# Ledger of designs, part 2: VHH binders against FYVE, RhoGEF and PH domain-containing protein tag-77 (tag-77)

Target 1, 198 residues: FYVE, RhoGEF and PH domain-containing protein tag-77 (tag-77), of Caenorhabditis elegans (x5lx76r375to572)
Amino acid sequence: KLHYAAVEFLKVQNNYVQYLKEMAVLYPEYMERFGKRVGRDLLASHNGHENVVLQIKKIMVQILPIHEMLLKEIDKVCSNWDSRYPNMSKTIGTFADFLKCCQPFLDNKADFLNKLLQLRNEDKEFDEATYMFETEVFKRGKKGAVIQQLDQVHQNFMRYKLLMLRYSEYLIDDCDEKEKAQEAIQKLENVTQAVNQK

## First folded at step 9 (VHH)

Design r01 (from q01 with Y109E)
Fold by ESMFold2 at other seeds, look of step 11:
Structure r01 (fold): chain B 198 residues (1-198), chain A 123 residues (1-123)
Amino acid sequence: as target 1 above (198 residues)
Amino acid sequence: EVQLVESGGGLVQPGGSLRLSCAASGFTFSDYSMSWVRQAPGKGLEWVATIYSLGSYTDYVDSVKGRFTISRDNAKKSLYLQMNSLRAEDTAVYYCARGTWSEPIGDSEFDYRGQGTLVTVSS
């Protein structure tokens, strides 16, 4: 039904904001705490470059406020929902243009992956700390769970488009909301094409 | 260490009311969606209700809709379930559960639950 399709945006966005906080805040914070316990700076520069965890953090911290604002707006739409006056499309369409803010992360994704794998292979304490983070914070996480989470930024774009397509299917034809939904879908398609270009 | 401690269960007659509480510690409570799940004797876990991180939107299994109200107080790190018009079929151990992140995006699961509090609805 149309209401359940709208609520899917809230579910997806809530989970994505949690992901961003885990990568931007919880992981670096855990590495600092673990490092303090073992007397070592696990986030120190590596091979003459800033530690990859800090590089990821800097980008995610820029992305996070935009997505927190989107979460607030989606929550408001769902909490005030009236099926006679559906209104999710404007919110998604307004934020679609800002979703390109992830491009710096996507441009560097392969480099981040390689550097993270290299650090885990070369630095036993870094590897053990990452594993402990995976088991303590991602209860269902396994070896490599942090690495697998790097793909969530890319997958998020695909999900928004699919969610708008599903939502649009339940709208009455030839109404304002359906037209706005199609406009939002086009904006999301444009973002998806830009992101897949990498 | 993540801890979830449920309370407020007990014996109640059909048509009665109970309010369950869950005290959370060891994590930033306001960052997570929270749920109540229940387990009737000899059965598996059943999802009852979820409240999202901002506290504005809630969702319920059909069998409790209109009778149960989930709420949270992020300042007190507490989750609640107000249960009204209780029925014998509501008899179960009730667990407070924290939402988790999983793959793919949007696939909600629970990563921690408490020890539970028993609700028995019997005449």
Scores: ipSAE 0.036, ipTM 0.515, lowest interface PAE 7.0, mean pLDDT 81
Fold by ESMFold2, look of step 12:
Structure r01 (fold): chain B 198 residues (1-198), chain A 123 residues (1-123)
Amino acid sequence: as target 1 above (198 residues)
Amino acid sequence: EVQLVESGGGLVQPGGSLRLSCAASGFTFSDYSMSWVRQAPGKGLEWVATIYSLGSYTDYVDSVKGRFTISRDNAKKSLYLQMNSLRAEDTAVYYCARGTWSEPIGDSEFDYRGQGTLVTVSS
């Protein structure tokens, strides 16, 4: 069980890095291409402010490299895994220290949601382009609309707390790894409490 | 449009080897985990192996460990399954499958599969 609990971090992080690339790179690029086809700049300023898709892009491109590095470290831990010397907790604890990189997105999530909904309601071609992006790029599985996916940034660090709790359940009581796991859980709890209280 | 096209199946004697391949297109192959799943005659789908996006971590169902090797070539957008020491129980249609981009917690791990390639192990 301990090995599969560790691999769950790899599954989660792999999916999250994909999410960041879709939102940071593919969505803005799709909107540009669709706009060229219909003769409109779908990313033009709206109501005197930078387009919300570009605002989201700017934040996501800042956090993506950190999460790509974390993916590499988690992959290395899983690839070299030895259950006699479990060692995921340090990597996750270090990630918790750098979780602050997503704070600008979290501070603005409700605003981004409202601006996206407003733009989709007011601009028919923006709305159609977003719908086409959802159907052509997201490719159905259990994915939701772009709006539903904005919550993934918040959900991701709450997921890491849950994953650490599950991983810690399978550690033996005498080891430094369990102590490090509890430290990582505490760091994640401190950040999630601050975020939830805003 | 996402496309997954399997090939390399065929008839082989017990103890023999085959290499399956899967050509991927319509998505950024290097960003996704990839899996092989199989369906034996009259049975449901069974997960066989997964390789994660960086290509270093792999995982296998117990019955194929030590006999099968999953690999990927991100530059060629291709997934492979080297199958050695084949047994009659390995007879199945083998499908290439892409990992899902959705909730990390759920009841499904992939969102696309190809049409499959038949592997028959028989004397």
Scores: ipSAE 0.023, ipTM 0.485, lowest interface PAE 7.3, mean pLDDT 80
Fold by ESMFold2 at other seeds, look of step 12:
Structure r01 (fold): chain B 198 residues (1-198), chain A 123 residues (1-123)
Amino acid sequence: as target 1 above (198 residues)
Amino acid sequence: EVQLVESGGGLVQPGGSLRLSCAASGFTFSDYSMSWVRQAPGKGLEWVATIYSLGSYTDYVDSVKGRFTISRDNAKKSLYLQMNSLRAEDTAVYYCARGTWSEPIGDSEFDYRGQGTLVTVSS
C-alpha cells in the first residue's frame, strides 16, 4: 500500500507537467499552424492587448520548470523505491514552499477566462481553431474543454496535501519518515492557507 | 495527427520470446507516459505495463512480472515490449497506448489508435 501511495505522486505530477506543456506550448503552436492554413494570425493582439493565449503561456512557462524539477525528483524516489526506507516526504516538503509559483496564474484566472470566452465569441476562426485543438488534443468533440481546464492549476495545488495525508496513513507511527510527512503536511497547509486567502 | 503503429507480433511456441515495437508520431513522445494494453479473444482490455516519461520508472501487471520488459527510446520515438517465457494466456492483440490526462488531472486515460499486433502462443 505505501508503494502505491508513493507512486500516486508520480502519476499526478506526470499528468500535471503534461497539462502545463499542453497549455503553454501545444495550444499556442496549434493556433499558429491553424492560422497559417487560413491566412490569419489567430494570436494577434485583441482590443489593444496581447492575446490571452500568449498571456497564459507567459505565466505557465514560468511555472513549468519548477514542476519539471519536482517531476524528476519524484521519479527518482519512485525508481529507487525501497519500502523498508520510504523517503518521499523530504522531496515534497522541500518543494512545498515553491508551489506558490502558481499565484500569478490564480490572481488572473477570472480575467483569462473572460478574455478567452470573449475572443471565442468574437472571432469565428479563433473559435473553430480552439474547437479543433480540443478534439485533437483532448480526444473529445466537446466545445469548451480548454476553458474548463483553467481551474487545473488550483486543483492540482490542493492535491499535494491530500496525497501526503494518504501516504502518511500507511507509514509506521513514531518513525522518522512519519515525522517528516507531518512536517510536509504542515508546510502544505500553510501554503494552501496563503493561496486561499486571496 | 497522433499516430501509434504496433509491430512485432506473430506465432510462437510456449517458452518463446517476441519483441513488440511501437512507432509514435504527431506528438512530443518524451512528454508522455506510455503503456502496453492487450485484449485476449473474447475478453476486455487488460493493462500490461507502463513506462513513465523519463524512462526510469516501470510498472507491470503481476502476471507478466519477471517475463516482460517495457522500454522506450525517446530519441527514436519508440516504445518496446520484450516478452520472454511466453505462455498460452499471453495470446492477445497488443496495443500501444499514450497516457493522457483527464478531468480531474489526477486521473489518467489511455489513448490507443493503432490496429494492434497479434501475439499467438500455441504449441
Scores: ipSAE 0.167, ipTM 0.621, lowest interface PAE 5.4, mean pLDDT 82
Fold by ESMFold2, look of step 11:
Structure r01 (fold): chain B 198 residues (1-198), chain A 123 residues (1-123)
Amino acid sequence: as target 1 above (198 residues)
Amino acid sequence: EVQLVESGGGLVQPGGSLRLSCAASGFTFSDYSMSWVRQAPGKGLEWVATIYSLGSYTDYVDSVKGRFTISRDNAKKSLYLQMNSLRAEDTAVYYCARGTWSEPIGDSEFDYRGQGTLVTVSS
């Protein structure tokens, strides 16, 4: 059981890096291509400010390398796994220390959401292009997937806490790894509470 | 448009070897985990193997462990399955599948698969 709990971190992180790329790279590129087909710059400035899609891209590009580093470390832990010497907790605890680098996105998430919704209401071609992007990427009928992806940064903190709790359940009491797991859980709890207040 | 094209299937005797390939296009291949799944005649889909985006970690269903090797070449946008010591029970249509995000915590789904390539292991 302990090894399978550790591998769940790899599954979750691999998929999360994929979703970050979708928002940082695929969405802006799709909007540019759609815009050329309809004779419009869908990423043009709006109300005197840089387009919200480009603002989101800039921040997601800053978050992405941190998460790619975490993916490499989790992959290494899983590839070298020895259940006699479990060692995922240090990697997750160290990552939790770096999560403050995501604070600029969290501080601006509500503003990005409002600007995105306003632009979709005011620009029918932007709205159609976003809907088509959502439909072509998220074919399980997930309307509103772009909004949901903005929330994935927040949801990811919740997932790591849950994963650490499950992993810790398989560790014996009074061992170094269990102590490190509890420290990582506390760090993740602190980040989760701060994020929930935004 | 996402496309996955499998090749390399055929008829082979028990104990033989076969190498499957999957050519990927229409997405950034290196960002995705990739899997092989198979469907024996009249049966449901069975997961065979997964390789994660970095290519370092692989996992296999128990029945093929030690006999099959999954690999990828991100520069060529290609996924491979080397199948050795083939058995009659390996007879199936083999599909290349792209991983994606799932709703269950820690679970993965496949959102695209190819048309498949038939592997028949028979004397």
Scores: ipSAE 0.038, ipTM 0.500, lowest interface PAE 7.0, mean pLDDT 81

Design r05 (from q01 with T100S S102Q I105F S108T Y109D)
Fold by ESMFold2, look of step 9:
Structure r05 (fold): chain B 198 residues (1-198), chain A 123 residues (1-123)
Amino acid sequence: as target 1 above (198 residues)
Amino acid sequence: EVQLVESGGGLVQPGGSLRLSCAASGFTFSDYSMSWVRQAPGKGLEWVATIYSLGSYTDYVDSVKGRFTISRDNAKKSLYLQMNSLRAEDTAVYYCARGSWQEPFGDTDFDYRGQGTLVTVSS
């Protein structure tokens, strides 16, 4: 069971890095290509502000390198795994303080949601291009899937905490790894409190 | 458009070997985990193996551990499955699948799958 709990970190982190790339790179690029094909700039400024898709891109591109580094370290832990010497806690604890880099996105999430919904309602070609992305490239299956994915940044913090709690449950008491697991859990709790701030 | 094209299937005797290939196009292959899944005649889909995006960690269903090796070549946008010591129970259509999650706490889901390549272990 301990090895399965450790591998869940790799699964979650691999998918989260893929999510960041989808939103930061694939979606804006698709909107540019679709726009050129139909003779429109779908990423043009809206109401005197930079297009919401580009605003989201800017923040996620800042987050992405931290998460790519974490993915690499988690991959190393899993690839060299020996259940006699479990060692995930240090990796997670080391990166916990860096995970606060998501705060600018969380501070603006409600605004991003509202702007994206407004643009889809007001611009038919933007809405159609987003729908085509959702069904042909993103493959999340229905209208509104891109909007629903904006919650992934916040939910990912909850995942790390839950993963560490599950991992810690399978460690023997009074061992060095369990002590480091509790330290990592405390760091994640502190970060989670900061991002849940009302 | 995302495309996954499997090849390398065929008829082989028990104890034999086959190497499956999957050519990927229409997406940045190196960004995604990739899997092989299989469907035996009259049965549901069974996960066989996964290789994560960096290519260093692999995982397998217990029934194929030690016999099958998943690998990838990100430069060639290709996924492979080396199958050794084949058994009659390995008879199935094998599909190349691209990983994607759909739920906050769920397992990795697959958003694209190829048309499959048939592996028959008989005689």
Scores: ipSAE 0.111, ipTM 0.590, lowest interface PAE 6.1, mean pLDDT 82
Fold by ESMFold2 at other seeds, look of step 13:
Structure r05 (fold): chain B 198 residues (1-198), chain A 123 residues (1-123)
Amino acid sequence: as target 1 above (198 residues)
Amino acid sequence: EVQLVESGGGLVQPGGSLRLSCAASGFTFSDYSMSWVRQAPGKGLEWVATIYSLGSYTDYVDSVKGRFTISRDNAKKSLYLQMNSLRAEDTAVYYCARGSWQEPFGDTDFDYRGQGTLVTVSS
């Protein structure tokens, strides 16, 4: 089912863009609103450094437009889909190098996790606001707490390689799209290895 | 608080048309895929149609392809279902449903559903 394999890219990317918006836009905004309600600046500098929520926001703002562009291209491929002329591989292959734009987040993931845990332990109102954000955004059917979801940036790289492998399995042998799929898979393997190294 | 409010159901003769609407609030509507699901008398829920966040890609259950059209207006936070050439087997309560994400690899479940609007197709 080649068309259904192509649509899986749309499902994955749609959900990932939603995650990026939650972390880059909604979480900081929620913390500001909650802070105003309780008379506290929950995003104030901590230990002489910018608040970790704002540090995460800065990196996610760089990542988000790239992934929004990829979502638009994947949506276009699916919306114009013709199984006689499958064409997802070029879109994925073109964006593979840009997907490693998440490297600054991955380089700092452990530090972000530690800083978030520390701030939640030391500031009860920050912790309550984060919990309330989690329940407002991650209700039934949404996975995990904000801290548990930091790994989604890393997991996204692994997903695209697996999706291309599944998509390629349904392509007819010895066609141009199969060759492009193999090239895209190799590019994704190289990106996945670079990301997994640290 | 997420809220989905369906409207536009009613009694119609076979071959007729109805347009269903769903007003959404309490979330960023444009970030989510949206679906219509229905429940016929004595049956379980059946997925009818899905439209993804950008509004370009749509998908339908086979029994309604060519007769039903799902659409959305992200500026108005509204979801629509145009139902043409209605048949008796289309009789059901129709629900507006929001997509959610739950697992790695992009799997999506629906996490919210309205109270529904009844469509009855009978002569």
Scores: ipSAE 0.015, ipTM 0.475, lowest interface PAE 7.5, mean pLDDT 80

## First folded at step 11 (VHH)

Design s02
Fold by ESMFold2, look of step 11:
Structure s02 (fold): chain B 198 residues (1-198), chain A 124 residues (1-124)
Amino acid sequence: as target 1 above (198 residues)
Amino acid sequence: EVQLVESGGGLVQPGGSLRLSCAASGFTFSDYSMSWVRQAPGKGLEWVATIYSLGSYTDYVDSVKGRFTISRDNAKKSLYLQMNSLRAEDTAVYYCARGTWSEPIGYDSEFDYRGQGTLVTVSS
């Protein structure tokens, strides 16, 4: 069980980095390419402000490198895994404080949702392009999938604490790794509490 | 458009070796975990092996551990399966699949396969 608990970090982090790339890179690129085909700048300013897709991109590109580094470290831990010497806790504990990087996104999430819904209602080419992105990139996407997935930033935060608690459950009592796991869990709890109060 | 094209199958005697290849296009290959799945005649799909996006961590179904090696070359957008010590039970059509996820993002991974597969037949 301990090895599978460690691998769950890799599965979750791999999926999350893919999500960040979809929102930060693929969605703006898709909107640009679709716009060129139809002779429109779908990412033009809206109501005197930068397009919401570009606003989301700016925040996501700040989050993405941190999570790419975490993915690399988690992959290294799993690839060199020896259950006699478990060592995930240091990696998670080191990156726990950096996970607050999502706060700018959470502070603006309601505004992003509203602006996306408004654009999709007001601009038929924007709406069509977003729908095509949802169905071509998300694979199981449907109308509204981009909106629904904005919650993934917050949900990912909650996942790390839960994963760490599960990992710690399978560690031997009174060992060094269990102590480091408890320290990492405390860091994650502090970060999670700060984020949830937003 | 996403495309996955398998190759390298054939007829081989028990104890022999084959190397399967999968050429990927239409997506950023390095962003996805990749898997091999197989379907024996008249049976359902069986997961064989997975390699995660960075190419370091691998996992295998028990029946092939120690005999099969999954690998990837992200620069060439290619996935491989080196199959050694082949047995009659390994006879199947082999498909490569890219990983995807549940909606919303969850703890489980899903598989997306699209190729025609490549037939591996192990017999005397």
Scores: ipSAE 0.058, ipTM 0.522, lowest interface PAE 6.5, mean pLDDT 81
Fold by ESMFold2 at other seeds, look of step 13:
Structure s02 (fold): chain B 198 residues (1-198), chain A 124 residues (1-124)
Amino acid sequence: as target 1 above (198 residues)
Amino acid sequence: EVQLVESGGGLVQPGGSLRLSCAASGFTFSDYSMSWVRQAPGKGLEWVATIYSLGSYTDYVDSVKGRFTISRDNAKKSLYLQMNSLRAEDTAVYYCARGTWSEPIGYDSEFDYRGQGTLVTVSS
């Protein structure tokens, strides 16, 4: 069971890094290509401000490298796994303080949501292109997924605490790894509290 | 435009070996976990093996551990399954599958864009 709890970190992190790449790279590229095909600049400024897709891209490109590094470290832990010497807690604890990198996105999430809703309502081609992206590239497979999934940045962070709690349940009491797990959980709680105050 | 094309299946005797290949196109192969799944006649889909995007971690269903090896070549956008010591119960159509996102983010709940499959028949 301890091995499966450790692998759950890898599954979660792999999917989150894919999400970040889809929003930071693939969505803007899709909108550009679709726009060229229909003779429109779908990423043009809207209401005197930079297009919301590009604003999201700029923030997620800053978040992505930290999570790519974490993915590599989690993959390494899982690939060298020995249940007699469990060692996920150090990796999660080391990265916990850096997970605050999501704060600029969370500070702007409501604004991004409103701007996306407004643009989809006001621009027929933008709406159609976003729908096609949601169903053909962003493989959650349903209309509205881009907007619905903006909350995933915060939800992903909250999941690390839950994953650490589950992992810690399978550790022997009074071992070094369990102490490190409690340290990582405390760090994650502190960051979660700071993030939730926004 | 996402394509997964399986090949390498055939008829073998018990104890034999086959190597399956999957050619991928229409997506950034190196960003996705990849899996082999199989479907025996009259059965549902069974997960066989997964390899994560970096290629370092692999996992297998218990019935094939030690006999099957999953691998990938990100430069060639290809997924492989080396099947050794084949048994009659390994008879199935084998599909390669791309890992999908499900709700909530962080779990794969469905296999995505499986191709036509490749038939492996192990005739006792």
Scores: ipSAE 0.016, ipTM 0.475, lowest interface PAE 7.4, mean pLDDT 82
Fold by ESMFold2, look of step 13:
Structure s02 (fold): chain B 198 residues (1-198), chain A 124 residues (1-124)
Amino acid sequence: as target 1 above (198 residues)
Amino acid sequence: EVQLVESGGGLVQPGGSLRLSCAASGFTFSDYSMSWVRQAPGKGLEWVATIYSLGSYTDYVDSVKGRFTISRDNAKKSLYLQMNSLRAEDTAVYYCARGTWSEPIGYDSEFDYRGQGTLVTVSS
């Protein structure tokens, strides 16, 4: 039903903001604390380049505020929801163009993955610290969870497009909200095409 | 260490009211959705209500809509469930749960409950 489709946006965005905080804030902080316990700087430069965890942090910190604003707007839409006057499309459409802020991450995703895998293979203490973070902080209990979740930035656009398509399916034809939904879907499609080609 | 401590349960007559509380520690409470889940004697867990991280949106299982109110106080790191017009079918152990998820993000939610729960008995 239409209300359930709208609430799925809130669920997805809430989880995505939490993901961004985990990668941008909690992971680097954990690596610093673990490093102090073992007498090493686990975030030190590697091969003359900034540590990959810090490179990821820099980009995620730029993305996070935009997504926190979107979460706040989606929450407002859901908490004031009236199925007679559905109004999610404007919120999603307004933020769709700003979601391009993830381009630096997407441009470098394969490089980040390779560097992270290389560090985990070559640095035993880095690998152990990452494993402990995955099991103690993520609460998902699986080695490799940080690596598996690097794709979440890319998949976020796919989810929003799919959510908008489902939401639009429940709207009546010839209403203003349906037209706004189609506009938001087109904006998301344009972003999705860019990220799938990179 | 994540801790969730439930309180406020008890024996109550049908039509009565109780207020459950959950004290949270060991995590950034304001970043997580929170839920109440319950387990009736001999049954599996049933989701009761969820409140999202900003505290504005709430959702309830149909059987409690209009009778139960979930709320949170992020400054006190506390979750609440006001239960009115209680019925025998509401008899259960109630657990406070932290929201999490399976991959991929947004499809399946998981409930991270850890406390002993608090027993609510609705009986004459």
Scores: ipSAE 0.140, ipTM 0.598, lowest interface PAE 5.6, mean pLDDT 82
Fold by ESMFold2 at other seeds, look of step 12:
Structure s02 (fold): chain B 198 residues (1-198), chain A 124 residues (1-124)
Amino acid sequence: as target 1 above (198 residues)
Amino acid sequence: EVQLVESGGGLVQPGGSLRLSCAASGFTFSDYSMSWVRQAPGKGLEWVATIYSLGSYTDYVDSVKGRFTISRDNAKKSLYLQMNSLRAEDTAVYYCARGTWSEPIGYDSEFDYRGQGTLVTVSS
């Protein structure tokens, strides 16, 4: 019940930090290594613009440290958990203030998707390398294709909102933690609505 | 190529102890939650324990709480299960598993187990 709801934050955040590292680090590194094997720079500029993989990397590198810090704080809350003194809401509410860091990705998501699809259609070796990455490195469980992963930033807001709602359901009414939970939910709702209008 | 290799199983008397090990390769071990799952003869898979990527938080199925301890060494890319006070119902093939993100929203998790497992038999 309340403990399980708190641990769900740890599960979700652990997976999201993995996602950010995969897109920021593993995918570009794989493309570089594959390119060396086939005598190509798969991350070279395309149509006079920086390669879309590197554009995505730049944003993910900005987001990643914030989410690594959140992971550490959630892990600490769960590791020291005592249901008599629940304390997750402050951590989530504080990080809701920083969620604006992903706005550049959200503003450019459709463009990133189109550029990635175009590059895969026009560059056979880029397409093969991406397919191999999806199969050998990235395809683990149900994580899905690189293209579908671009929506994870958007879905993360919805995920935290849902987690806060579940967590709040198990809190005692009229306690300080319940008030902080409602504040965090409101912050997440405001961000979620702004994202959905895009 | 992702590889998970279990070891440390064997035949042990009730009340005894065993320590299982899992050697991981082909991925950045420290980025993943890791689990032990087991399969008793003629039964389905049962989740036993999970340790998250930072190594601080652990969780266990109720039947092993207080008897089993999951741990990891990220530098050695190794996962462990210390099994104390073993009982006949602990008899199973034990697999180590890498945590995966099973849904786009990250709500449900599935386990990636690829090794042959290690047999633990608890018998008088």
Scores: ipSAE 0.063, ipTM 0.533, lowest interface PAE 6.5, mean pLDDT 81

